# Ledger of designs, part 20: VH-VL binders against Vitellogenin-1 (vit-1)

Target 1, 170 residues: Vitellogenin-1 (vit-1), of Caenorhabditis elegans (p55155r1310to1479)
Amino acid sequence: SVCKVQKNQIRTFDDVLYNTPLTTCYSLIAKDCSEEPTFAVLSKKTEKNSEEMIIKVIRGEQEIVAQLQNEEIRVKVDGKKILSEDYSAHQIERLGESDIVIELPEGEVRFDGYTIKTQLPSYSRKNQLCGLCGNNDDESTNEFYTSDNTETKDIEEFHRSYLLKNEECE
Key: E = the ipSAE of ESMFold2; O = the ipSAE of OpenDDE; V2 = 0.75 times the mean of E and O plus 0.25 times the DockQ between their complexes.

## First folded at step 8 (VH-VL; framework fv_cosibelimab)

Design f3 (from e4 with heavy chain I52Y; at its last look DockQ between E and O 0.70; V2 from the best seeds 0.00; counts 0 for: pae O 4.3 > 2)
Fold by ESMFold2, look of step 8:
Structure f3 (fold): chain C 170 residues (1-170), chain A 119 residues (1-119), chain B 112 residues (1-112)
Amino acid sequence: as target 1 above (170 residues)
Amino acid sequence: EVQLVQSGAEVKKPGSSVKVSCKASGGTFSTYVISWVRQAPGQGLEWMGVIYPIFGKANYAQKFQGRVTITADESTSTAYMELSSLRSEDTAVYYCARGPNYRTTFDYWGQGTLVTVSS
Amino acid sequence: NFMLTQPHSVSESPGKTVTISCTRSSGSIASDYVQWYQQRPGSAPTTVIYEDYQRPSGVPDRFSGSIDSSSNSASLTISGLKTEDEADYYCQSYDSSNHYWVFGGGTKLTVL
């Protein structure tokens, strides 16, 4: 299963397409919501009117932040800028000029500055995923659970529950 | 700017519990880790545990396992530390501190909360 | 688990240089990053060195960190001592095997 975030649209793991404009505040894209979480994927826009994004991947005890700068992806691991020659030591792979792949425990995240593709095995963590990408349960009717695990039919409420607002964004 | 504001000083009896709050402002609360560190009078710093708010998961120093509970409320950007079965040796200043992950640093510290355990 | 051992106190005159050691009891000092915190009386700690050598913004370059694998120790060096440097200093490392933060016992720096 693949979740795609691009141009203020999200196609969920269960192939549900909806508009949700990201902001300059981080939003939770996909997260392992089991009792033993292993990863989270977050993203925000670089600027209010931009389609460029910053991605943050929390993977076990690591934090990986990436963004496009001067036509090249810049990557930090645990706050330390790393060069593409060191990517493999952190389970990151450069594919092309501005594409990277960040390995997850059961899958991967591909990012090029504008598009986020989170790919997990089809049956991976069924009903145990949360975020704007949905729960990966192979049904579109129970896709929208807020961050406190409350089902909603209101897409704005759904999006709002995964928005991490603070005083310095949006 | 970035600020961690803790609840006020407390005086407690042995055998009771205390719950200290740490309200964060500035930055994205859920993407930081929040640690609790205490300092007994005239003594050094002692790490108690950490919470990763995005996961709601806490890890504790072995010395405090079973007596300490660390939680976070993302809606209020507040972390809590509750220490139970208090004894006189628990008299200390309790600090919250934050960092981007377990392995780098505590880049900001709260002002500290004095907890006095006395009969 | 490992311990970090610091001298209890050090003193030196203004304008001079002081070095505070932080010795790791088991495993290599180089296997995990070392941080240094300054704590003035009545105040919360603040970071002066992180990740062995790095200074946060606003920390003067007269503060420096170093690692000596042969003595299994880290050091904080403060040159051009000023009276405002009088404080307690703590080293800290992360036990990656057990996922714990470990603090040194602290060193009181007196500037005479």
Scores: ipSAE 0.305, ipTM 0.750, lowest interface PAE 3.7, mean pLDDT 86
Fold by OpenDDE, look of step 8:
Structure f3 (fold): chain C 170 residues (1-170), chain A 119 residues (1-119), chain B 112 residues (1-112)
Amino acid sequence: as target 1 above (170 residues)
Amino acid sequence: EVQLVQSGAEVKKPGSSVKVSCKASGGTFSTYVISWVRQAPGQGLEWMGVIYPIFGKANYAQKFQGRVTITADESTSTAYMELSSLRSEDTAVYYCARGPNYRTTFDYWGQGTLVTVSS
Amino acid sequence: NFMLTQPHSVSESPGKTVTISCTRSSGSIASDYVQWYQQRPGSAPTTVIYEDYQRPSGVPDRFSGSIDSSSNSASLTISGLKTEDEADYYCQSYDSSNHYWVFGGGTKLTVL
C-alpha cells in the first residue's frame, strides 16, 4: 500500500484521491494507530504559498526531520544534523541529490522535498492506520475517518482533525 | 510563548495516591515529549518518566515502576503524573518538563508542584 | 547505564570565570547531548545550555558549554561572573541503554 502526498493532493492507502492543502502547521500524514504504535509521518509547508514541504518522521523513539535546502535534502535525527555519509547508520538512504528514503519498522517513506510517499507492506497495519492517508482498511467508499475515528464526508473536517495547530504556525 | 502550568500543592497521607497535571500552551503538544522530574527538599533533580503524547507511550525510571503512571490528553494538551502508595520519601516538588524528542533538552519547565506526604 | 558526576559546590568572585564539570561514568560523553540547567532558590530549573554548547534566547554569552572527550566530561563555563549567577547548576544527558534522562548531582555556585 502506498500513500502519496503532492501538490495539495493526497492519494490514500486505499487509492482514494482528494484535494487538501497543507498548511505551515504540521498535519498528520500517516500514523500507526494500533495499540503498539511504531511510526508517525507528519508534514507541513515551508511557506504558505509554497509547494515545498518539510517532513517529520517519528520512528520509535527517534525523530527524523527532512527538508530541501540548496537543492539537497538535509536530514536531522533527534535534532542533530547528520551527514549523508552517515545516513545508513540511521536507516536512511540517499537517492541522488534530492531524494531520501527513511526506513520504517515496516516499509519506508520517500521524500524529495515536494512529494511524500509512504509505502507499507500489503499485510502491514490493515485498518490500524490513521491520518490523512486514511486507515488502510481496503475500502475506498468510507475513507475519511477523523482522529476520533468518526466517519465524515467533509474533507475540511477530516483534515482539521489531523492538523496540529499552534501559535508558531500560520 | 510556550508555558507549562501545573496543578497546585498537595498534602497526602502515606499509602494514598496523588495526581499532578501539567497543561501546555503556546506550542504543539503532540509532537513533544513530557517528562516528570522531582526534587526532594535540599536534593537534586530526579527523572521519573516520560510520555510521548502522539503515541501515548510512557517510559518510567525503574525506581518508580509499578507505582507511577504518566498519561497525556492531546485534546487538552495536558499531561498527568500519578504516583501511588505514597511514602514520606515522596515529599518533593514535582516538575513537568517539555522536550523536542527523546534525546534532547528540556526546553520548558512547569512551575513545580509541592507534594507533601505526612501522617 | 551511566552517571553524571558534578562537584558539590564551586565559588568565585564577581567578574571572574568559573567552570563546572560534569563527568560521565561510562560511555562517551560525546555520544549524547549534554544540557545544563540553572536553578535559583525557590524556582524551577531553566535551560542555559542545550546540545552541548547551544544557548537559548535570553541566556547571555557569558555562559558557554563544552565537551572534553579526553576526560569524558562536559563543562559549563561562566565568564564575567555576576551575583545573579548564584544558583544550582545541573548537567543532564540521555542514556540510550535504558532510555533514561540522567541528571548530575548538581553544583551549588556561590558568588563571593
Scores: ipSAE 0.027, ipTM 0.633, lowest interface PAE 4.3, mean pLDDT 91
ESMFold2 (binder alone), look of step 8: mean pLDDT 91; pTM 0.925

Design f4 (from a06 with light chain F33Y E51D Y53N S97R Y100P W101V; at its last look DockQ between E and O 0.67; V2 from the best seeds 0.00; counts 0 for: pae E 5.9 > 2)
Fold by OpenDDE, look of step 8:
Structure f4 (fold): chain C 170 residues (1-170), chain A 119 residues (1-119), chain B 112 residues (1-112)
Amino acid sequence: as target 1 above (170 residues)
Amino acid sequence: EVQLVQSGAEVKKPGSSVKVSCKASGGTFSTYVISWVRQAPGQGLEWMGVIIPIFGKANYAQKFQGRVTITADESTSTAYMELSSLRSEDTAVYYCARGPNYRTTFDYWGQGTLVTVSS
Amino acid sequence: NFMLTQPHSVSESPGKTVTISCTRSSGSIASNYVQWYQQRPGSAPTTVIYDDNQRPSGVPDRFSGSIDSSSNSASLTISGLKTEDEADYYCQSYDSRNHPVVFGGGTKLTVL
């Protein structure tokens, strides 16, 4: 299962395509919503009128933040900038100058500054995920469940439920 | 501006439990970690445990394992610390503190909550 | 587990420079970030240094942090000492092996 976020458009794990502009506030892209959470993927725009994004991956107790700087993806692990030569030690792989892969307990997150691809094995966390990527329940007709697990047809309501809003973001 | 506001002072009997709250405002709650730190009168700072709200998962100092429970409510941006089987040695000011992750700084502190345990 | 050891007290005159050390008993001091907190009497701690040497907004540049791997210690340096700097100072770091946060014992700074 693959979820893709690009240019204010999201294709969910259940292959539902919809438009929802991200903001300069973090939105929850995908999260392990099981009884034993293992990961969360969040993203926001670097600027209101930019297609460039910054991602935050919470992998267990580890925080990984990545963004494009000077045409190169820069990565911080637990707030510390890490060099590309040390990526492997953090289960991160560099693909070229502006593409990275962050390993998840199951699957991976690929990021190039403009596109976020979250890939999970087909057996992984079925009907146990939440976020803008959906719940991964192999059903495309009931794709939008809010953060409180309520089904909705309102995309804005759906997104709002996964928006981490604060006073410093738009 | 980020603020952490804690509940008021408590007076408890030995053997009872106390639950202290810490409400965060002015910033994102879910992706930051909330730690609890206490300070006995005239003593230093002692770390008790930490929670990451987005996961609801808490880790505790070995000294307090089995006796402390840290929880978080994302809807109200509030963290809680419950300490059971209170004893006189638990008399202290209890602080909540926010940090960006498990391994970095406390960037904001609550005002502290005095818990007095006396018979 | 490790401990962070600080001097119990330091004192200096206004306008001078004072340094408070924080020595890690095991593991590298550079393996995890060190933070410094200031606590004035009757008040909650406030962060004066984070990530070894970073200052939060509002903290004057008289405060600086450093790491010395050779001595396995961190240092808080306060230049141009002011009366208002009189407080207890705590260093803090993290043990990645078992995930405990560790505080130093604290240092009482007296401005003479």
Scores: ipSAE 0.566, ipTM 0.872, lowest interface PAE 1.1, mean pLDDT 93
Fold by ESMFold2, look of step 8:
Structure f4 (fold): chain C 170 residues (1-170), chain A 119 residues (1-119), chain B 112 residues (1-112)
Amino acid sequence: as target 1 above (170 residues)
Amino acid sequence: EVQLVQSGAEVKKPGSSVKVSCKASGGTFSTYVISWVRQAPGQGLEWMGVIIPIFGKANYAQKFQGRVTITADESTSTAYMELSSLRSEDTAVYYCARGPNYRTTFDYWGQGTLVTVSS
Amino acid sequence: NFMLTQPHSVSESPGKTVTISCTRSSGSIASNYVQWYQQRPGSAPTTVIYDDNQRPSGVPDRFSGSIDSSSNSASLTISGLKTEDEADYYCQSYDSRNHPVVFGGGTKLTVL
C-alpha cells in the first residue's frame, strides 16, 4: 500500500484522499506505532506559500533529512551532509536528478522535494501505523483517529493532532 | 533559540527515588534525542541514557540499567529521568542534553539539577 | 569497551597556544566522531568542537580540533589563549556496538 503527500493533499494507505495544508512545522506522516517502533516519517513546508517540502525519516537510531535545494536533493544523515556516492551505505538510492528512495524496515519512502510516497507491503499489519497517512486498516469509511486515539470526522482536527508545533514554526 | 530548563535541586534519602524534568523550547522536541548526563562533585561527565521522544523508547548505559527510567511527554516538550534506589554516590548534578543523534554531539545542555543523597 | 584518556591538567600563558590530547584505548579514533566540551566552574558544558573539527556558531576560530590516527588520539588546540578560556575540557566519542557514549576524564586548563 502507498501513501502520497503532494500539493497540500494526502492519499492515505487506505485510499482516502483529503486536503490538508502542511505548515512550516513538522507533521507526522506515518509512524510504526507498535510496541517496538522502527520508523517515523515527518514532513514540513520549506516556506508557508511553497509546495516544496522537507522530509525527515527516523529509522531506528538514524535521522535522515532531505530537501530539494538549488535543483538538487540534499541529504543529511544524523546532521552530516551525505554525498550521492555515499547514499548506498545509508540505504538510500538515487533514482534520478532529484529523486531518492530511503529504505524502511518493511518498505520505502520516495521523495523528490514535492512528493512523498511511503510504500509498505500490502500485508502490513493493520492498526500498527499512525499519522496523517492513516492506520492502514483497509477501511476507507472509518472515522479518522487523532494522535490520542480519538475518533473524529473533522480533518483539520485530525491534522492538528499530528502537528509538531514549536516557537520557530507556524 | 533552543533552551532546556530543568527542575530544581533536590535532597533525598538513601533508598528513595528522584525524578528530574527537562523542558525543551525551540526546535522540534519529538525528533531530537534527549540524553541524561551526570557529574558527581569534583568528577567528570557520565552518560546515563537517551530517549528519542517520537518513539518513546529509551536506551540506558549498562551501569544504570534497572535503576533509571527515561521518559518523554511530547505534549509538554518535557523529558524526565527517574533514578531509583538512591545511594550516597548518586549525589551529582544531573544534566539533560540534546542533539540530532546522541552519538555525534550534544548541541544544547540544561542548566543542571543538583541531587543530594544524604542520610 | 574503550576509554578516552586526557591529561589531568595543562597550563599556558595568555596569548600562547595549548593542545589537549584525547587518546582512545581500543578501536580506531578515526572510526567515530569526537566532540569537545568546555565547562566553566558552576556551569553546564558547552560544545566547542563537534564531528572532529567543526565549530558551532559563536565559537572563535582559535579553537580547532584534529585527529591523529598514528597515535590514536584527538586533539583540541586553543590558540591566542585568553583568561576566560580557563575551564575543564572533555572529549567525547562513541562506539555504536555496545558503548554508545564515552567521555574523557577531563582536562583542567589553567591560564597563568
Scores: ipSAE 0.080, ipTM 0.670, lowest interface PAE 5.9, mean pLDDT 84
ESMFold2 (binder alone), look of step 8: mean pLDDT 89; pTM 0.910

Design f5 (from e4 with heavy chain T105Y; at its last look DockQ between E and O 0.58; V2 from the best seeds 0.00; counts 0 for: pae E 5.0 > 2)
Fold by OpenDDE, look of step 8:
Structure f5 (fold): chain C 170 residues (1-170), chain A 119 residues (1-119), chain B 112 residues (1-112)
Amino acid sequence: as target 1 above (170 residues)
Amino acid sequence: EVQLVQSGAEVKKPGSSVKVSCKASGGTFSTYVISWVRQAPGQGLEWMGVIIPIFGKANYAQKFQGRVTITADESTSTAYMELSSLRSEDTAVYYCARGPNYRTYFDYWGQGTLVTVSS
Amino acid sequence: NFMLTQPHSVSESPGKTVTISCTRSSGSIASDYVQWYQQRPGSAPTTVIYEDYQRPSGVPDRFSGSIDSSSNSASLTISGLKTEDEADYYCQSYDSSNHYWVFGGGTKLTVL
């Protein structure tokens, strides 16, 4: 299953396509919402009118933040800038100059500064995910469940439930 | 500005439980970690445990395992620390502290909550 | 697991420079960031140094942090010592083996 976020458009794990602009506040893209959470993928726009994004991946007790800088992806692990030569030690792979892959316990997140692809094995966390990528329950007709697991057809309500509120962001 | 505001002082009997709250304001709550650190009178700082609200998962120091429970409510940006089976040695000022992640520093501290355990 | 050891107390006159050491018992001091917290009497701790040598906003440049791999220790240096610097100082790091926040025992700084 693959979820894709690009240009204010999201294709969920269940292949539902919808439009929702990210903001300069982090939105929850995908999260392991099982009883034993293993990862969360968050993203925000670098600027209000930009298509460039910053991603934050919480992987166990590690935090990975990545963003495009000077045509290269800059990566911080637990707040520390890491060099590309050390990516492998952190289960991160560089693909070219502007593309990285962050390994998840199951699957991976690919990021190039503008596109976020979250890939999970077909067996992984079925009906156990939450976030803008949906719950991955193999149903496309009831795709939008808010953070409190309430079904909605209101995209704005859906997104708002996964928006991390911060008074400093817009 | 980020602030951590804790609940007021507590006086407890041995064997009872205490629950201290820590409300965060002025920043993101879900992706930051909240630790609890206590300080007995005239003693140093002792780390008790940590929670990351977005997961609701808490880790504890071995010393307190089975006796401490740390929780977080994202809707109210509030973290809680409950300590059970209180004993006189638990008399201390309890602090909540915020950190950007699991492996870095605490950037903000609560004002502390005095918990006195006496018969 | 490791411990962080600090001197129990240090003292110095105003205007002078004082250094507080924090020695890691095992593993490299450089493997994880070291932080320093100041605690004045009757107050909560405040961060004065983070990530080995960074100063938070509002902390004067009289405060500096350093790492010495040869002695496996971190140091907090306070130059131009002022009366207001009188406090307890704690070093802190992270133990990846057990995921603990590890504090030093604290150092009482007295300004003579």
Scores: ipSAE 0.823, ipTM 0.933, lowest interface PAE 0.7, mean pLDDT 95
Fold by ESMFold2, look of step 8:
Formats: C-alpha cells, structure tokens, sequence
Structure f5 (fold): chain C 170 residues (1-170), chain A 119 residues (1-119), chain B 112 residues (1-112)
C-alpha cells in the first residue's frame, strides 16, 4: 500500500484520489495511530503558490526534515544537516540526484521535493493509521475520516482536521 | 515567539487532585516534547513526565507513576498535567517546558503554577 | 539511573570568574549532553548552555560550558561576573537508556 502526495493531490492507501489545498502549515500525511505510535509523516508547502514541499518525519525519537535547496535534497536529522555520505547511518538512502528514501519501522517514505510516497506493508495494524492518507483498510469508497474519526464528505473539513496551524503560517 | 502560558495558582486539600494547563503559542505544538517539572519551596527541579502531543502517549517518572496523568489537546495547543491523591509534600511550583522532539533539553518554560496542599 | 551533584552555593565579586561543577554519579558524563539553566528568584528557568558548550542567542560569551571526562563532570564558567548573574544554576542531562531527564541539585550563585 502506497500513499502519494503531489501537486495538491493525494492518492490514499486505499486508492482514493482527491485534491487537497496544502498550505504553508504542516499537515499530517500519515501516522501510526496505534497504542504505541512509531512514526508520523507531515508536509507543508514552501510557499503558497509552490509545488515544492518540505517533509517532516518523526521516527521514534528522531526528527527528519527534508526539502530541495539548490537542486539537491537538504536533510536535517534532529536539527543538524546531514551530508549524503552520512545518510546510511540514519537509515536514509539517496536514490538518484534528488530522491531520498527514509526508512520507517515497517515501511518507507520516498521524497524528491515535489512528491511524497509513503509505502507501508498490508498488515492488520494498518487499520490503525490516520492522516490525509487514510486508514489503509482496503475500503476504496469515498469516505473521509477526520482526526476524531468522524466520517465526512467535506474535503476541507477533512484536511482542516489534520492541519497543524500556528501564527507563522497561512 | 514560542510562549507557554500556564493556569493560575491553586490551593488544595490533601487527597484531592489538581489539573494544571499549559497553552502553547508559536511553533508546531503537535511535534514538541512537553515536559512537566516541579520545584518544592527552597528545593531543586524535579522532572515528572513528558508527552509528545502528536503521539498522545506520555511517559512518567517512577515516583509519580499512578498519580500523574499528562495529556495534550492538539486542537487547542494545550498540555495538561493532573496530579491525584495530593499530599502536603506536593506543594510546589509546577512548570511545563518545551523541547525539540529528540528530547535533549528544554528551550522554553512556562511561568509556573503554584499548587499549595494544606491540611 | 544516575545523579548529578553540584555544590550548594558559590560566591564571588563582580568582575571575577566562577566555575560551577556538575558531577555524574554513574556512567560517563560524555555519554549524554549536559545543559545549564539559570533561574532568577521568582522566575522560571532559562537556558544558558545546551549540548555541553553551546550558547543560545542572547546569552553573552562570558558564559561557557565544558566537560571533563577524568573527573566525570561538567562545568559552567562565568567570567566577568556581573550582579545580574546572581541566580540558581542547574545542570541537566538526559538518560537516553531510561528516557529520563536528570537535574543537578542546583547551585546558588551570590555576587557580592
């Protein structure tokens, strides 16, 4: 199961495609919502009218932030810039010139500055996922669940429930 | 521009409970590490527990296990600490403190909430 | 679980230099970063040193931190001592094995 985010569109783990108005505030893309959370994937736009994104991955006790700068992916782990020669020590792999893969406990996130692909295996624990990528329950009907697990047909309400607003964005 | 604003002072009887709030502004609340630290009169700092709001799971110092509950409400950017079965020894100033999610240090502190437990 | 031990008090005149020690009881002081917090009376703590020797923005360069593995201790040094430096100072480390924040007992700095 793969969730893809690009160009203001999301294809969920359950193959539901919808437009999402990502903003300069972080939104929750996918998260382990089990009783023992292990990861969260967040993203924001660099600017309101840009297709370029910044990704933040929380992996256990680590924070990984990545974005394109000067045609190269810049990666920070726990606030410190990591050069590509050190990526493997942090379970990060460079794929090609502008692509990286960030390992998750049970999957991975691929990012190139414009596209986020979150790939998780199909396990029963995937039904404990939440975020804009959905819950990975193999139901592909157009049912959106907000952060309080309430079904809605309003895409803006769905997106707003996963938006992490503050005074510095939007 | 990060600020942590705590609820006001409280006077409590032994055996009761207290719930202190900590409202954050600035930054991305859900990915903070929010800790609670107390300081009895004339004494040093004592760590009580921590939460990362995006995960919603708290971890507690052993001394407080079973008496303390730390929660977070992402929609209001507010963390809470509830301490039950209060004793006179729980009289202290209670601070919330924020750090990066890798939990190395605290970079912002709330103003403190005095909780007084008397007879 | 380890403890951090600080002297209870130190005092010195303006313009002089003081050093406040922070000794770790078990395991190496170098295993986990050491922070230093300043607390003025009636106020919340603020950070003066993080990650052993780094100063936050706005903290003057007369504040410095150091690590001494041979004595298993960290130190906060304040040179050119000023009356506004009078405060309590706490060292702090993070026990990554037990996910536990450890504070020293605190040191009252008096500027005479």
Amino acid sequence: as target 1 above (170 residues)
Amino acid sequence: EVQLVQSGAEVKKPGSSVKVSCKASGGTFSTYVISWVRQAPGQGLEWMGVIIPIFGKANYAQKFQGRVTITADESTSTAYMELSSLRSEDTAVYYCARGPNYRTYFDYWGQGTLVTVSS
Amino acid sequence: NFMLTQPHSVSESPGKTVTISCTRSSGSIASDYVQWYQQRPGSAPTTVIYEDYQRPSGVPDRFSGSIDSSSNSASLTISGLKTEDEADYYCQSYDSSNHYWVFGGGTKLTVL
Scores: ipSAE 0.192, ipTM 0.714, lowest interface PAE 5.0, mean pLDDT 85
ESMFold2 (binder alone), look of step 8: mean pLDDT 91; pTM 0.935

Design f6 (from e4 with heavy chain G99S T105A; at its last look DockQ between E and O 0.65; V2 from the best seeds 0.00; counts 0 for: pae E 2.8 > 2)
Fold by OpenDDE, look of step 9:
Structure f6 (fold): chain C 170 residues (1-170), chain A 119 residues (1-119), chain B 112 residues (1-112)
Amino acid sequence: as target 1 above (170 residues)
Amino acid sequence: EVQLVQSGAEVKKPGSSVKVSCKASGGTFSTYVISWVRQAPGQGLEWMGVIIPIFGKANYAQKFQGRVTITADESTSTAYMELSSLRSEDTAVYYCARSPNYRTAFDYWGQGTLVTVSS
Amino acid sequence: NFMLTQPHSVSESPGKTVTISCTRSSGSIASDYVQWYQQRPGSAPTTVIYEDYQRPSGVPDRFSGSIDSSSNSASLTISGLKTEDEADYYCQSYDSSNHYWVFGGGTKLTVL
């Protein structure tokens, strides 16, 4: 199952396509909402009028932040800049100059500064995910559950429920 | 400005439970980690446990396992610490503290909550 | 699992330099960041050093942190000691083996 975020458009794990612009506040793209959470993928725009994004991956007790800088993906792990030569030690792979893969307990997150692809094995976390990528229950008719697990047909309401607002962002 | 505001002082009997709250304002709550640290009179800082709100996942110091419960409510940006089976030795100031991640410093502290356990 | 050991107390006259050590019992002191917190009586702790040697805004450059791998210890150094520096100081690090936050026992600094 693959969820793709690109140019204010999201294709969910259940292959539902919808438009929702990200903001300069982090939105929850995908999260393990099982009883034993393992990962969360968040993203925000670098600037209000840019399609460039920053991703934050919470992987167990690790925080991974990645963004494009000078045509190269810059990665921080737990706030510390990580050099490309050390990516493997953090289960991160560099693909070219501006593409990285962050390993998840099951699957991976691919990021190039503008596109986020979250890929999980077909068996992984069925009906156990939440976020803008949906619940991954193999049903496209009930795709939009808010963070409190309420079904909605309002895309704005759906997005707001996964928006992490603070005083420092829009 | 980020602030952590804790609930008020508590006076408890031995064997009872206490639940202290820590409300965060400013910044982001869900992706930061909240620890609880206590300090008995005249003693040092003692880490009790931590929670990452986005997961609701808590980890506890072995000393307190089975007796402490740390929870978080993302909707209210509030973390809680409940300590049961209170003893006189639990008399202490209890702090909540925020950290951007598990491996860096606490950047903000609550004002502390005095819990007094006495018969 | 590891512990952090600090001296119970240190004392020095104003204007002098004092160093507080923090020794890690196992694993490398350089494997995880060391933080230092200052606590004045009746107050919550405040960060004076983070990530081994970084100073938060507002902390004077009289405060410095260092790591010594040979002794497996971190040190907080306060130069030009002032009366206001009298406080308890705690070192802290993260134990990745059990995901504990580990505090040192604290050091009481008395300015004579």
Scores: ipSAE 0.879, ipTM 0.945, lowest interface PAE 0.6, mean pLDDT 95
Fold by ESMFold2, look of step 9:
Structure f6 (fold): chain C 170 residues (1-170), chain A 119 residues (1-119), chain B 112 residues (1-112)
Amino acid sequence: as target 1 above (170 residues)
Amino acid sequence: EVQLVQSGAEVKKPGSSVKVSCKASGGTFSTYVISWVRQAPGQGLEWMGVIIPIFGKANYAQKFQGRVTITADESTSTAYMELSSLRSEDTAVYYCARSPNYRTAFDYWGQGTLVTVSS
Amino acid sequence: NFMLTQPHSVSESPGKTVTISCTRSSGSIASDYVQWYQQRPGSAPTTVIYEDYQRPSGVPDRFSGSIDSSSNSASLTISGLKTEDEADYYCQSYDSSNHYWVFGGGTKLTVL
């Protein structure tokens, strides 16, 4: 299953499309919500009115942050900028000048500065995912579970529950 | 920019429990790497355990397994450390500390919480 | 499992240079980054060196870190000692193979 975030829209793992205008605060895109979490994918806008995003991937003990800058993807692993020749040592692959693939324990995240594609095997982590990409349960009617695992029909409540507000972002 | 503010000093009897809070501000609390470190009077620093709030799972130093519980509440940006079955040797200042990742320094420390265990 | 051993105390006069050692008991000192903290009486520790020899912003350049593979040790060097440098100093490393943090025993620096 694939979850796509682009142009303030999300198509979930269960193929549900809705508008989620991301902000300059991080939002939880997808997370392993099993008893032994292995990854989380977060994203924010670079600026309020931009379609450009910055992505943060927590993968075990690593933090990977990537964003497009000067037409080239810039990657930091654990706070340190790394060059594209070092990507493979961090299970990251460069696709052209502005695309990367970040390996996950079971799947991958593709990112080009404007689009996030989180891909997991269709059998993977059914009912054990959470975030704006939904729970991957093969049911399109049960996609909107808030961060406290409460079903809602209010998509604004749904995406607000995954917004990580702080004093420095809107 | 990041600030960690801990709960106030406590006086406890042997055999009881204490729960110390650590409220974070600035940055994205859910992805912090938060450790608890204690220091007995006149002694060195001793690591107790760690949590990443977004994962919700804590890991503990072997010495404290079974006596310590570390949790985080993402909605209030607060981490907690609870130590049970208190003994006089648990008298110490308890710190919460944040690091940007596992391999580098704790770059932000709480002010410390003195826990005194006496009859 | 490894330990980090520091001298209990060191002393030196203002204006001079002091070096505090941090010796690793097993495995190579170069295998894992070494951090250094300063702790003034009654205060929380603060970082003065991270990742072997990097200085956080705001830490004076008279603080430096080094690694000596032949003695299997790290060192914190403070030149141009000032009375305000009087504090406890701790080295620290994270053992990524065994997933735990190790602190040295601490060194009391006296400036007299």
Scores: ipSAE 0.474, ipTM 0.810, lowest interface PAE 2.8, mean pLDDT 88
ESMFold2, look of step 8: ipSAE 0.467; ipTM 0.820
ESMFold2 (binder alone), look of step 8: mean pLDDT 91; pTM 0.924
OpenDDE, look of step 8: ipSAE 0.857; ipTM 0.941
ESMFold2 (binder alone), look of step 9: mean pLDDT 91; pTM 0.929

